# Miniprotein binders against q56419: the designs that were tried, part 42

Target 1, 326 residues: q56419
Amino acid sequence: MEGRTLEEVQEEVFKRHGVLVPKKELEDLAKALEEAGLLLTEKVEARLKEEEEKLKRERPMRLAGLSYPEGEREARAFLEAFRASYPGEGEEARVLLMPHLEPSRVPEVYGAALAALEKTPPPERIYLVGVAHRPLKEKAAALPVPFQTPFGPALPDLPALQALDALLPFELFNTPLAFREEHSLELPLFFLKGRFPEARVLPLLVARRSPELGEALKVVLRDFPGLLVLAVDLSHVGPRFGDTPLTRTLAEEARRRDLGFLERLAEGEPEAALAFLGANPTRIDGVEVVASLLPLLRERKGKVLAHRLDLEAPTLSAVGAGTLVL

## First folded at step 4 (miniprotein)

Design fg1
Fold by ESMFold2-Fast, scan of step 4:
Structure fg1 (fold): chain B 326 residues (1-326), chain A 83 residues (1-83)
Amino acid sequence: as target 1 above (326 residues)
Amino acid sequence: SELEEELYKWMLEAAELFWQALKALEDGDLQTYIELILKAIFLAYEARDMARELGDPELVKEIEEFIRKMLDELHKVAKEHNL
């Protein structure tokens, strides 16, 4: 455990997630780590290649039975319940910002997104942009395969994906494994597929700022018009995210920062939204998505339909979530 | 650079271990899940420290998001299994 102690790892897990990992498991792991080495073996490389090959055919559901129901009828009822949790009417969306955190934590925010989708004419395709929670070989990636949902497979828009790939200075289909366990795509897709069962999808992940992605998407959207969805969570505050335990003051600051960010986006001023975050430091994991998509967000006025800062009391942490239509 | 390539390999190993952990959990093997996910987290923390030494804040952020993802999954399992 070069540069790390068992106690440091245990403290970090506790500070970030409010859980204390059993010492025996950590001790056994430290011993195994010393024996296994840190470089990729031929066996690990072979297994990674095998999983990459499987992902060339389809992306299976990973959160069915956990975050949403596996059966179609139960999934439909679940979606209707989320819509019912939001008392307002939606607005038509050309661009939709919605969350990707566990839906049961912010049902009214997902309900607001559903309300917006109800007012939106069915798109031929959805550009679904999430946040990479695994490393990508490039700043962004896509996976051009059917994504399974309880409502049937969300089919990839292959012509639009190929058009996008052709305009980028890097290979778009560069990290298939990053898509195997990606809730920032799977959770929004559940709601989007339920509302627009015939729409094809461009499943996109952003790891780091890619202005070239935004510029290319602007060109592709001209030839392949569709709904742009930014699957972005807002402020991340508290020990679960490497910060100090949540206080009333920190929570109020996070709410103001989230709303200030969303309000500037709603005014069609995404550079001002990013500058606002720079002047008022807190964590928003979707900043890289917004920074990449600037050309698609400029001069589009809209409305914030919902916002919530969801408190996770056991970890003294919170995550902001919002629904914005542009 | 060679160091960036080394970090990439470490991150791929961490990702593979994380995937193996999730497969163990699907199979009901909680012990293997804990062992593999903690190992993945250890490797990712080492990669983050190296990225900091290289002065690449974007890469540090990418690795920290991966660590957060793994810690979120561990926290979820801990809550579900009363750990």
Scores: ipSAE 0.000, ipTM 0.221, lowest interface PAE 16.1, mean pLDDT 81

Design fg2
Fold by ESMFold2-Fast, scan of step 4:
Structure fg2 (fold): chain B 326 residues (1-326), chain A 83 residues (1-83)
Amino acid sequence: as target 1 above (326 residues)
Amino acid sequence: SELEEELWKWMEEAALLFYQALKALEDGDLQTYIELIFKAILLAWDAREMARELGDPELVKEIEEFIRKMLDELHKVAKEHNL
């Protein structure tokens, strides 16, 4: 904050936001901002190059010991506790929509997904489609390496990935670094690997709608049959997502949009689900995935097993999560 | 544009760091919480500056609300822990 005093910063924050931040916090913040700004770019560039090289061999666990237990025995008990949190029965899935939100916040939603997996015959491979939380060079990407889990490595289905790459108008393996810190794949994969330890995986990220991905996947699935998993969260509302603080009206709108989206998908009407959302004002991240996978979702009827809007009081924000079988 | 790409990259990273800060706080790791929330605020400040360069006053306002929220949370934690 070159050229500004702490008192000027404090006054501006108070005038704009009506909050007086303690002088010590502003001093610590100003020092952290100045020091981090000077070194951040150089350190980030160096680390990204190092991490990209490591990703050529394998994708290590990033959330072990935080979002799930690192040890296999503890991981198994954790998985069973999630299943127990859902009192209902599952249904067999050919397509499963499940969340990638922190599991501990919506245990019954992940429990519903586990219930569906119990009713589903073990697949030879899982097409795991998540949402890119970092920019991709192309509309979609994959990383053809083993993904580590507490249940052992989830091995890539190399023949199926190569078949997919050959059908796409862009290079599928285009952004390895996007997979370094990607919870939309890691968190669902923990549950999927725990239930289907022998299944190979196609770890796919979608950044923007790619109809060519859905057309290619339809072809690949005929030669390499497997379970299709859409790992998507629903509404994202509140300041954490650049929005206004959560109100009752906004929460009700988010729930209405989540359920309307899922119900139309369950009727085999993915185009109607997209049209229902319009401009997507509550930021359902599944929109780009559904729009990419239309050929795989049309005329496929199913059931919504669970839905929840998780209210996060510290951020005055909320994220929707659901489980849908098709 | 390159500026728009950097803007959204830094906003995405800021949101992720803020999420990780809140998880560290939940686990009782106050030191990690402070480190991560400051990094999140820094990236959001950089994003605000890019939004100013792009001439987008509404986006500047949205980013400033996000910064305010992080400062409010930091203030609450500092008060509870005598920082």
Scores: ipSAE 0.000, ipTM 0.173, lowest interface PAE 18.2, mean pLDDT 82

Design fg3
Fold by ESMFold2-Fast, scan of step 4:
Structure fg3 (fold): chain B 326 residues (1-326), chain A 83 residues (1-83)
Amino acid sequence: as target 1 above (326 residues)
Amino acid sequence: SELEEELEKWMWEAAYLFLQALKALEDGDLQTYIELIYKAIILAFRAREMARELGDPELVKEIEEFIRKMLDELHKVAKEHNL
């Protein structure tokens, strides 16, 4: 927080988004624009308020027809194709770590998650913990509305969400707009709803480390037992993420880093998993999720079912994905 | 069109981030303010380039006014906090 300069913020934006905005360009642009048109701000503010009101009632599908089929029949066939892409058998999961990147990029990894769900008794509820890709007013948030899927709406577990809210030192339902477009929840939910159509959901986003969330969830899970799902992608390497172009050596290092992280989680050592990642916490987007959920991950042994480093040739970059059962 | 959908998406995201930046500033979180407002400006720059590619000069001017507003706010805050 403190000690960051405009230059440091520009560097971080460049590393995350591949765009550097020089101060002089911003100043020159401001000077050029003193005489111009109708301001967008009021129109955009009105539309954001309208979208926020809609999100108080339901969360519509955003990626239907793009990342998964809209129709139930086609969605079912799509899901079964992912299962078929993984030749192994699953293991029962009390905690499931699965990815949230585009499923078609790592079908065998989502297939492994589906295999684990096949071996898992249908839960009454799923605690689905994703990563906030948009700012939250607090460290974490939830949206207590039905999430639409091709398999029907995933209904919120209102009693469990209210119990969680009561135990937290902040308002849990604090940023509805952050859920409008959130693939870290929508993509895993597609697979979870397809396998457990009757399960209610607690859709949770983590933006920053919240140890109080993990402590509260431990209490809530005792009274409202369910499946805990961490929707987490692994290594982010290459120019799209501010790194040098991907080489075979860097790709192998990323694979070893991902597997070392997952292996330590599988041994019930989440603090050791976090320490193993080293000095770059932005390299794995699930760091804040794991750090928040420490009380739920300690001393739980499990198995890594799948891992893949997805190579994005046009950008010479890669994203790691894995499936872990605990 | 596909470009119009992307442009609208980036404009909405830019506005959301700008409003969150102003909220961070109100809460005294200067570092978060700076990070969010730069993200908003970058998205607005992308939206402007797409508006230019679409050949819509009125939309370009609307986006440029939005950028101007964000830059004015950034300059005021930077000056007040000696950045």
Scores: ipSAE 0.000, ipTM 0.370, lowest interface PAE 13.1, mean pLDDT 82

Design fg4
Fold by ESMFold2-Fast, scan of step 4:
Structure fg4 (fold): chain B 326 residues (1-326), chain A 83 residues (1-83)
Amino acid sequence: as target 1 above (326 residues)
Amino acid sequence: SELEEELLKWMFEASELFFQALKALEDGDLQTYIELIDKAIWLALYARRMARELGDPELVKEIEEFIRKMLDELHKVAKEHNL
């Protein structure tokens, strides 16, 4: 409170309660509340600084024991169960689109991704592109440290990351704290590391459309060939995402938009896929990633291996998930 | 700018988590309350830090006001529940 606002508060208190509160007492109260708030924010800021310092060395697991098992043996059995949930054969992938939704909700979709990885020669490196769930200082970011998994640490490809950084008009390693809790990287990485334990990774997040990222990646992939993975979810519909409760019509629209988007990508037409969605009314979070990676997706034909719209009954909401190989 | 709009949406997410924390407390779920309130405060301070690094004092003040409102509500809840 400022001096002027204190006088206004005193006048209002007098009008409502017939008592004028001394200015000094209100000032003392404001100071005590501010000091309590300062101590709380200082405590959290100290924790943020400590966490940021730890992220300079490694990225720890956050979802172990929750979304996947912590132990290596249990994790391997878990991964094999997902593969078994998909009865089809995979296709070799140069580009793989897979979800980052909680795996237990769409096991057959992750199983399809595993089937594709089974048919894919082991890459020396994986370009893992996820969706930022926290604001980034720039349109995209990377974290050049080992990411812990139950299968051992996924090591960063430092030469490839440095080559990418050099080609971008912004600093690539710009928001390390955004990586502290990021399921769009952690969940796909669990499956990728389990299948390709020797592959290095480039963990990349896209927050906003970055055509310069796609152009730079096209150059880097020539010198540092690897598997490109787009870790994106599809439609997000229902009250949990700001919509009205899920109806049959809305679910049908979400499925139509998901499949139309994926099929156009499978024809090697990413601009057509984006145009099909228009204003993206069902909130497909892959839009910003696809728009950033256009040069890597054009004229690559492939196949949609799986799609599901997963229903969350308690919230009458749904999230789409799919597996696409290009 | 786009980043400023994202930071504002981030602040709305922090606010939603805070109100969900209060609902968990009303339902007697103290563990969920602690987890959600910690996350809400973390997100708000993350937004403030980014706004400070952008050098936008007006945005920083707006985020600061929002943090103060959340802290005031937290103190009222803590007092009522003798935490």
Scores: ipSAE 0.173, ipTM 0.639, lowest interface PAE 5.6, mean pLDDT 85
Fold by OpenDDE base, second read of step 5:
Structure fg4 (fold): chain B 326 residues (1-326), chain A 83 residues (1-83)
Amino acid sequence: as target 1 above (326 residues)
Amino acid sequence: SELEEELLKWMFEASELFFQALKALEDGDLQTYIELIDKAIWLALYARRMARELGDPELVKEIEEFIRKMLDELHKVAKEHNL
């Protein structure tokens, strides 16, 4: 979208969806909404500022009681049920790629991740790299505070986070509000904290590919060894994502791209995985994360443990999820 | 800048969410409507804050104009549905 104004983008979206926003009724409502909307925006800004100040201390659960149980006993039973949904055995992970999709949609994929974690010695720290589903000031960010879970707080590894910040050409501790509702960290962290209660965490988000992040992490991992977790989804296809309703052909293409991506990663060829996707027409979520972590993924061989393309029936759309161990 | 382009991308996404919300409302799915509208508004307001912090007053103005249009349409639809 090089050079397009927001107005042009709006016009294009309006043209695509056939919604004519009436220009004329906008003027009188604009005045009443200017007062109400300015008040709403001021209230929202004040609330955002308050939330930002809270995020300097801790990141509370947002999906407890929705995506997973809030109570520890129920949360443990949840983990056990998810593990039981995957009939296979896991392998030891040095790098784990796992989903961040709503757990109930892909239970066996999370079960495969749990199976891998069962075979993994407890790490001192977990580098949890999620996808930013909100804008970041920089290409990547970290939040150096405790993340609440049903198993207690996931504590940050401040020394390792500081070491990472010192090696980056930008401020790592940017955009704390992006973490407030970011499910790409919260959902995988539930499973990780449940399995490794004593591990410290480095909660990282990637908005745009940052080669600098991968190079910096490669250095940091020498002095601060730990488990690397890529919390990423795969293809996003169907009407929710701008496609036609899911067809057999579209589903087969999504699966082909997902599996082709994962298998190339499993062979230790992350550049080949990215090249295989090209323009990423099925919108694999984890592309920017993988592109940022190339130095850590090169020459690492592993195994694809699970994959699913899950149908969201109300929207006739589907999302791919996978579990990969390296 | 790369960030300005990203903010424009997110504004596009906010617009798509807004249209999906309107479609949900037309389909009588009020729950989906509310969820999508909340996401769209939040994303737009967040983008505006980011634009302010970047010191790009033109981008701020464009985002504010988008928010205004979105809110206007929401009020119209709410009024039509006696919400």
Scores: ipSAE 0.050, ipTM 0.585, lowest interface PAE 3.2, mean pLDDT 86

Design fg5
Fold by ESMFold2-Fast, scan of step 4:
Structure fg5 (fold): chain B 326 residues (1-326), chain A 83 residues (1-83)
Amino acid sequence: as target 1 above (326 residues)
Amino acid sequence: SELEEELIKWMREALWLFRQALKALEDGDLQTYIELILKAIYLAIEARWMARELGDPELVKEIEEFIRKMLDELHKVAKEHNL
């Protein structure tokens, strides 16, 4: 209906050809609008500082009622439905690769992850590594606060986070605001907390390759053993991602790239997995995570439990998702 | 964050486009004026949506006032200048 109002205004303006606007009036209007724009920028900056202060206490749910139910009872039933969508048995995971895209788009892939978690003994902590969808001040970041879920808060492992921070050449807790709206952590955490309600979490985001993160994590994992979870999506293709419209050929190519990548990871050959993607690693958001975590992935053999390339028909776009246990 | 930074980007671009629209109007280029001011309004509408998602009613109000001001300018120009 707003579009209709703008359309009517546009038609009226186009029909009435002729102008004689005084320069002073235009200058006064431009100045008033510039001042309004400055005030809006100040409002945004003030709001960001307010949100940053809130994040010092806790990370609230952002996708509850949208991607998963708010209530614990409904959330439990929802999680069980995803498990039921995968007909296979899981494998025990020391390292789990799972997606972070909207779960309803690839229920069998999340179901495979749940099957793997059922076969995995409860860890004391989960190293949850996601992909930064917002700029970070450093190559990686963490937020050391409780993350709210329908199953109660996922508590941070403060000793392990501090040990990690001490080993890094940058401040680990560098960009709290990047965590305010971050589905690559929130969506996997819903499933992880539902399965392991007592596990503490290290919520980590990778924006760019950080070999120093992988080396530090290898040291920290010796002193603070836990489950390593890589929450990454695979191929991103189509106009939604700044790409050409999806064709059958491009979809088949994306599936081949995804599976070739996962298969090489399953052989314990993460360098080969990265090399397989060639000179175009930007097509898989997990590339930066895998490249950062090489020391943790080498010589770990495992199994691809599920894979799907999910079509978003209205945008002629698709996102690949998979579950891999190592 | 991405949403907040995109909001700032949309609002700055909307303001810049509106200033360019006013310059086009001063130069007698009515077609460019119409294209730019409508684009500025669309970007501001998108920014208003982003502000709603952020849960900031004061920011929503400020952006809505900016949108109304641009629409009022369109109506004023149309009335005074037969656009």
Scores: ipSAE 0.000, ipTM 0.283, lowest interface PAE 14.3, mean pLDDT 81

Design fh1
Fold by ESMFold2-Fast, scan of step 4:
Structure fh1 (fold): chain B 326 residues (1-326), chain A 109 residues (1-109)
Amino acid sequence: as target 1 above (326 residues)
Amino acid sequence: NLEEKIYELALKFAELFWKAAEAYKNGDYETAEKYFLEAAFVAYELLDLAKQAGNEELIKLAEIAIKMAEYGIEASKALKEGDFEKARELWRKIDELRRQFEEIVRKMT
C-alpha cells in the first residue's frame, strides 16, 4: 500500500472499529487495513465501469483547471500567450510533430507548433497520434467519441475511423479506458481545437510498433486527407527515468541526440533517424510512433522550428521537446 | 499507548514528506521547504518517544527520518539559489535513506 492510500484506509478502519492498536497487535490492524482496502478497490472498480460507460458517449476533460483553463475566454488567452512566447514565423505543415509534455514547461515549443498551425490551411480532419501511457489490448487504439475541450467538443471523423478499422488486422476501438486519462492526446488537442475548431479528429494511441497502422493510414489519408500530428516527447534523462543525475555534458548530449533525430526526420529519412538513436540510445517515448508511421514520413522533407530540453531541477532530470513540420 | 503514538507519528512524517516531495517536484521550493520543516518537527517528536520506549530500531527510524527532512530543507534552499549540484547530492542521500526508512517500517511486526 502506498502512503496516500494507507492514510485513507487507516481513517476508515479507525472509524469502523474505533481502534488504533499497539505494535504487537499490528498484524490484526494490517489485516483490517487490507480488508478496508479491498472494499475501496471494489468502489474504484465500480467507478471505472461507470466511466467506461460514459466514454461510449464522450471523453470529458481531465486536465482543465490544471494544465489549461476550463473557460473558453481564459483558454483562448492562454493559447495566445503560448503563440506570443515564440518569436519566429511558422511553416505550413502536412505532418506536425509536437510535444505532449506539460505546456507551461516548454511554452516556446508549443508556440512554434501554434505558428505552424497558423500557416497551415484549416484541415477537414486531424489524425492525432499519441503514445499510450496505459496498456492497450492491441498495438494501437482509437476512441470514436467527441473529446471535450474549452473550445467545444472535438468531433470524431467516424467515416475515416471506420475506413481505418476495416484495413487493420485488429479491432481499432479496443481499449476505451486507456483514453480516460491520456495527456498525449488531451494536451495537443487543446491547441489543435483552438486553432482548427471545425476540424474532425481521429484520436489514435500507439503502444507498440504497428507497421500495419502506418500502411493503413497511408491508404486512409488518400481518401480522407488531413493533418497528421505526432504528439511525441523526446529525450528522457536523469534519475526520474532510472538514469544518472543530469550534468552539463549529459544535457548537451541529450540536446544533440534530440536534434540529430529531428533533423533526420526533417530530411525525409525516418529509418536513419531510428538508426541514429540506436547508436545513441535514449528514452524517447515517440520511437514506437515514428516506427509505426514510417510510410508517412519517408521522403517528406521539412524543418525543425523549435527544440528545448526542459530541466526538472527537483529530480535533476530533463525531458526534450520539439516542433517539427514536414 | 506509546507504541500507538510512535506509529501515528511515523505515518504523519511520511504524509508530510510526501507533500514536500510533490511540491519539490513541481518547482514550488518554498512550499517544499515548509513541509520538510514540518516533517522534521514530527521526526524529532518521533525520536523523543522512541527514546522513551527504549527501542533501538525505532530510534534508528527516527534518526533516518530527521536526516531525510533536513536534507530536503537544504535541497529546497539550494534550488532557490540555483545550486543544482548540491541539490543532486542531497537527493541521492534522501533516496538511500528513504529505502532504509521503508525497510524498517516493513519489518515493524
Scores: ipSAE 0.000, ipTM 0.113, lowest interface PAE 20.2, mean pLDDT 81

Design fh2
Fold by ESMFold2-Fast, scan of step 4:
Structure fh2 (fold): chain B 326 residues (1-326), chain A 109 residues (1-109)
Amino acid sequence: as target 1 above (326 residues)
Amino acid sequence: NLEEKIWELAEKFALLFYKAAEAYKNGDYETAEKYFFEAALVAWDLLELAKQAGNEELIKLAEIAIKMAEYGIEASKALKEGDFEKARELWRKIDELRRQFEEIVRKMT
């Protein structure tokens, strides 16, 4: 509601309740709410400082019992069910693009990722690159602590993270609280840890294009080889994302944009993939990740294993998801 | 035509709920609470129109929407007070209701 006028608020209240609230009363209410917010913010700030201190030791599960099972046995069965949802054969991956949206919405897409991981030799480390859903102090960030999973903690690769930090023009470990609730890392990590329980992890978030991150990662990967995972969703269409309600035409356009993007990445042409999206690059949340990782994606050919555009019925919106191996 | 108006309000609910969720994710719990409150008002309008239409599934949809928004308000207040456990439990309830909302809409489309 930033930039929304008091007149607009009065019109909204009148429309819903059939009564016009006087402007002075709305102004007085807004001021009182701002003053109350300052006092409540102090309490929240103190608690967030406590949570930030806790995050210096470990990152606890947030989605266990919600998006995946808490128990190891149940979690293993969950993985098997997702693998079974994809009837195709996997391909060996040096780079894997997989989604981070709710797994139950696109089980065959996660199944394709699992199939690729099955064909991939166990890596010593995984470079897990997700999308920041909270502000970062810098363009990118990492959290160098164990991430809890039902399969045990995913341990950080401290030497590789320190090597990366040394090559960047900003502090890599700059926003611990951004990792407290971050599904773009937690959901892919569940599947990755289930398949590669011994692999160390570099949990990375990208908020804005960071070409320096891609250049630094190219150097670090040479000395610390591992699996690169881009945990990104594709097209975001509909009212939930500031667009008009989903129509069949808009859904077909979104599918074309997703597949055209993925196919160009599979040809080793990430600049062409970004250019293909045209004037609306923000429709795909992976744009900033791909733009940051250009040096790692060029001249690397691969295959699109799966794609789906999932309908979010209550919002009349849709999110695209895909699995790509390079 | 009454059904068309109901879907217009469902879209408005979704937009307000989206704005609330974005504010919530960004740590702006006061703005989140405000948008969840506005979403609740739209959900109550949905309920009135659904009752006029005499459609039991649309009535259920509106009742679920009201509860989702009410839990969102409570979760935002809990986070403002630093009660992260209460906020987690309330968001778990929101997610369960969201799945029911999705199921009803899918059956009706």
Scores: ipSAE 0.000, ipTM 0.156, lowest interface PAE 18.8, mean pLDDT 81

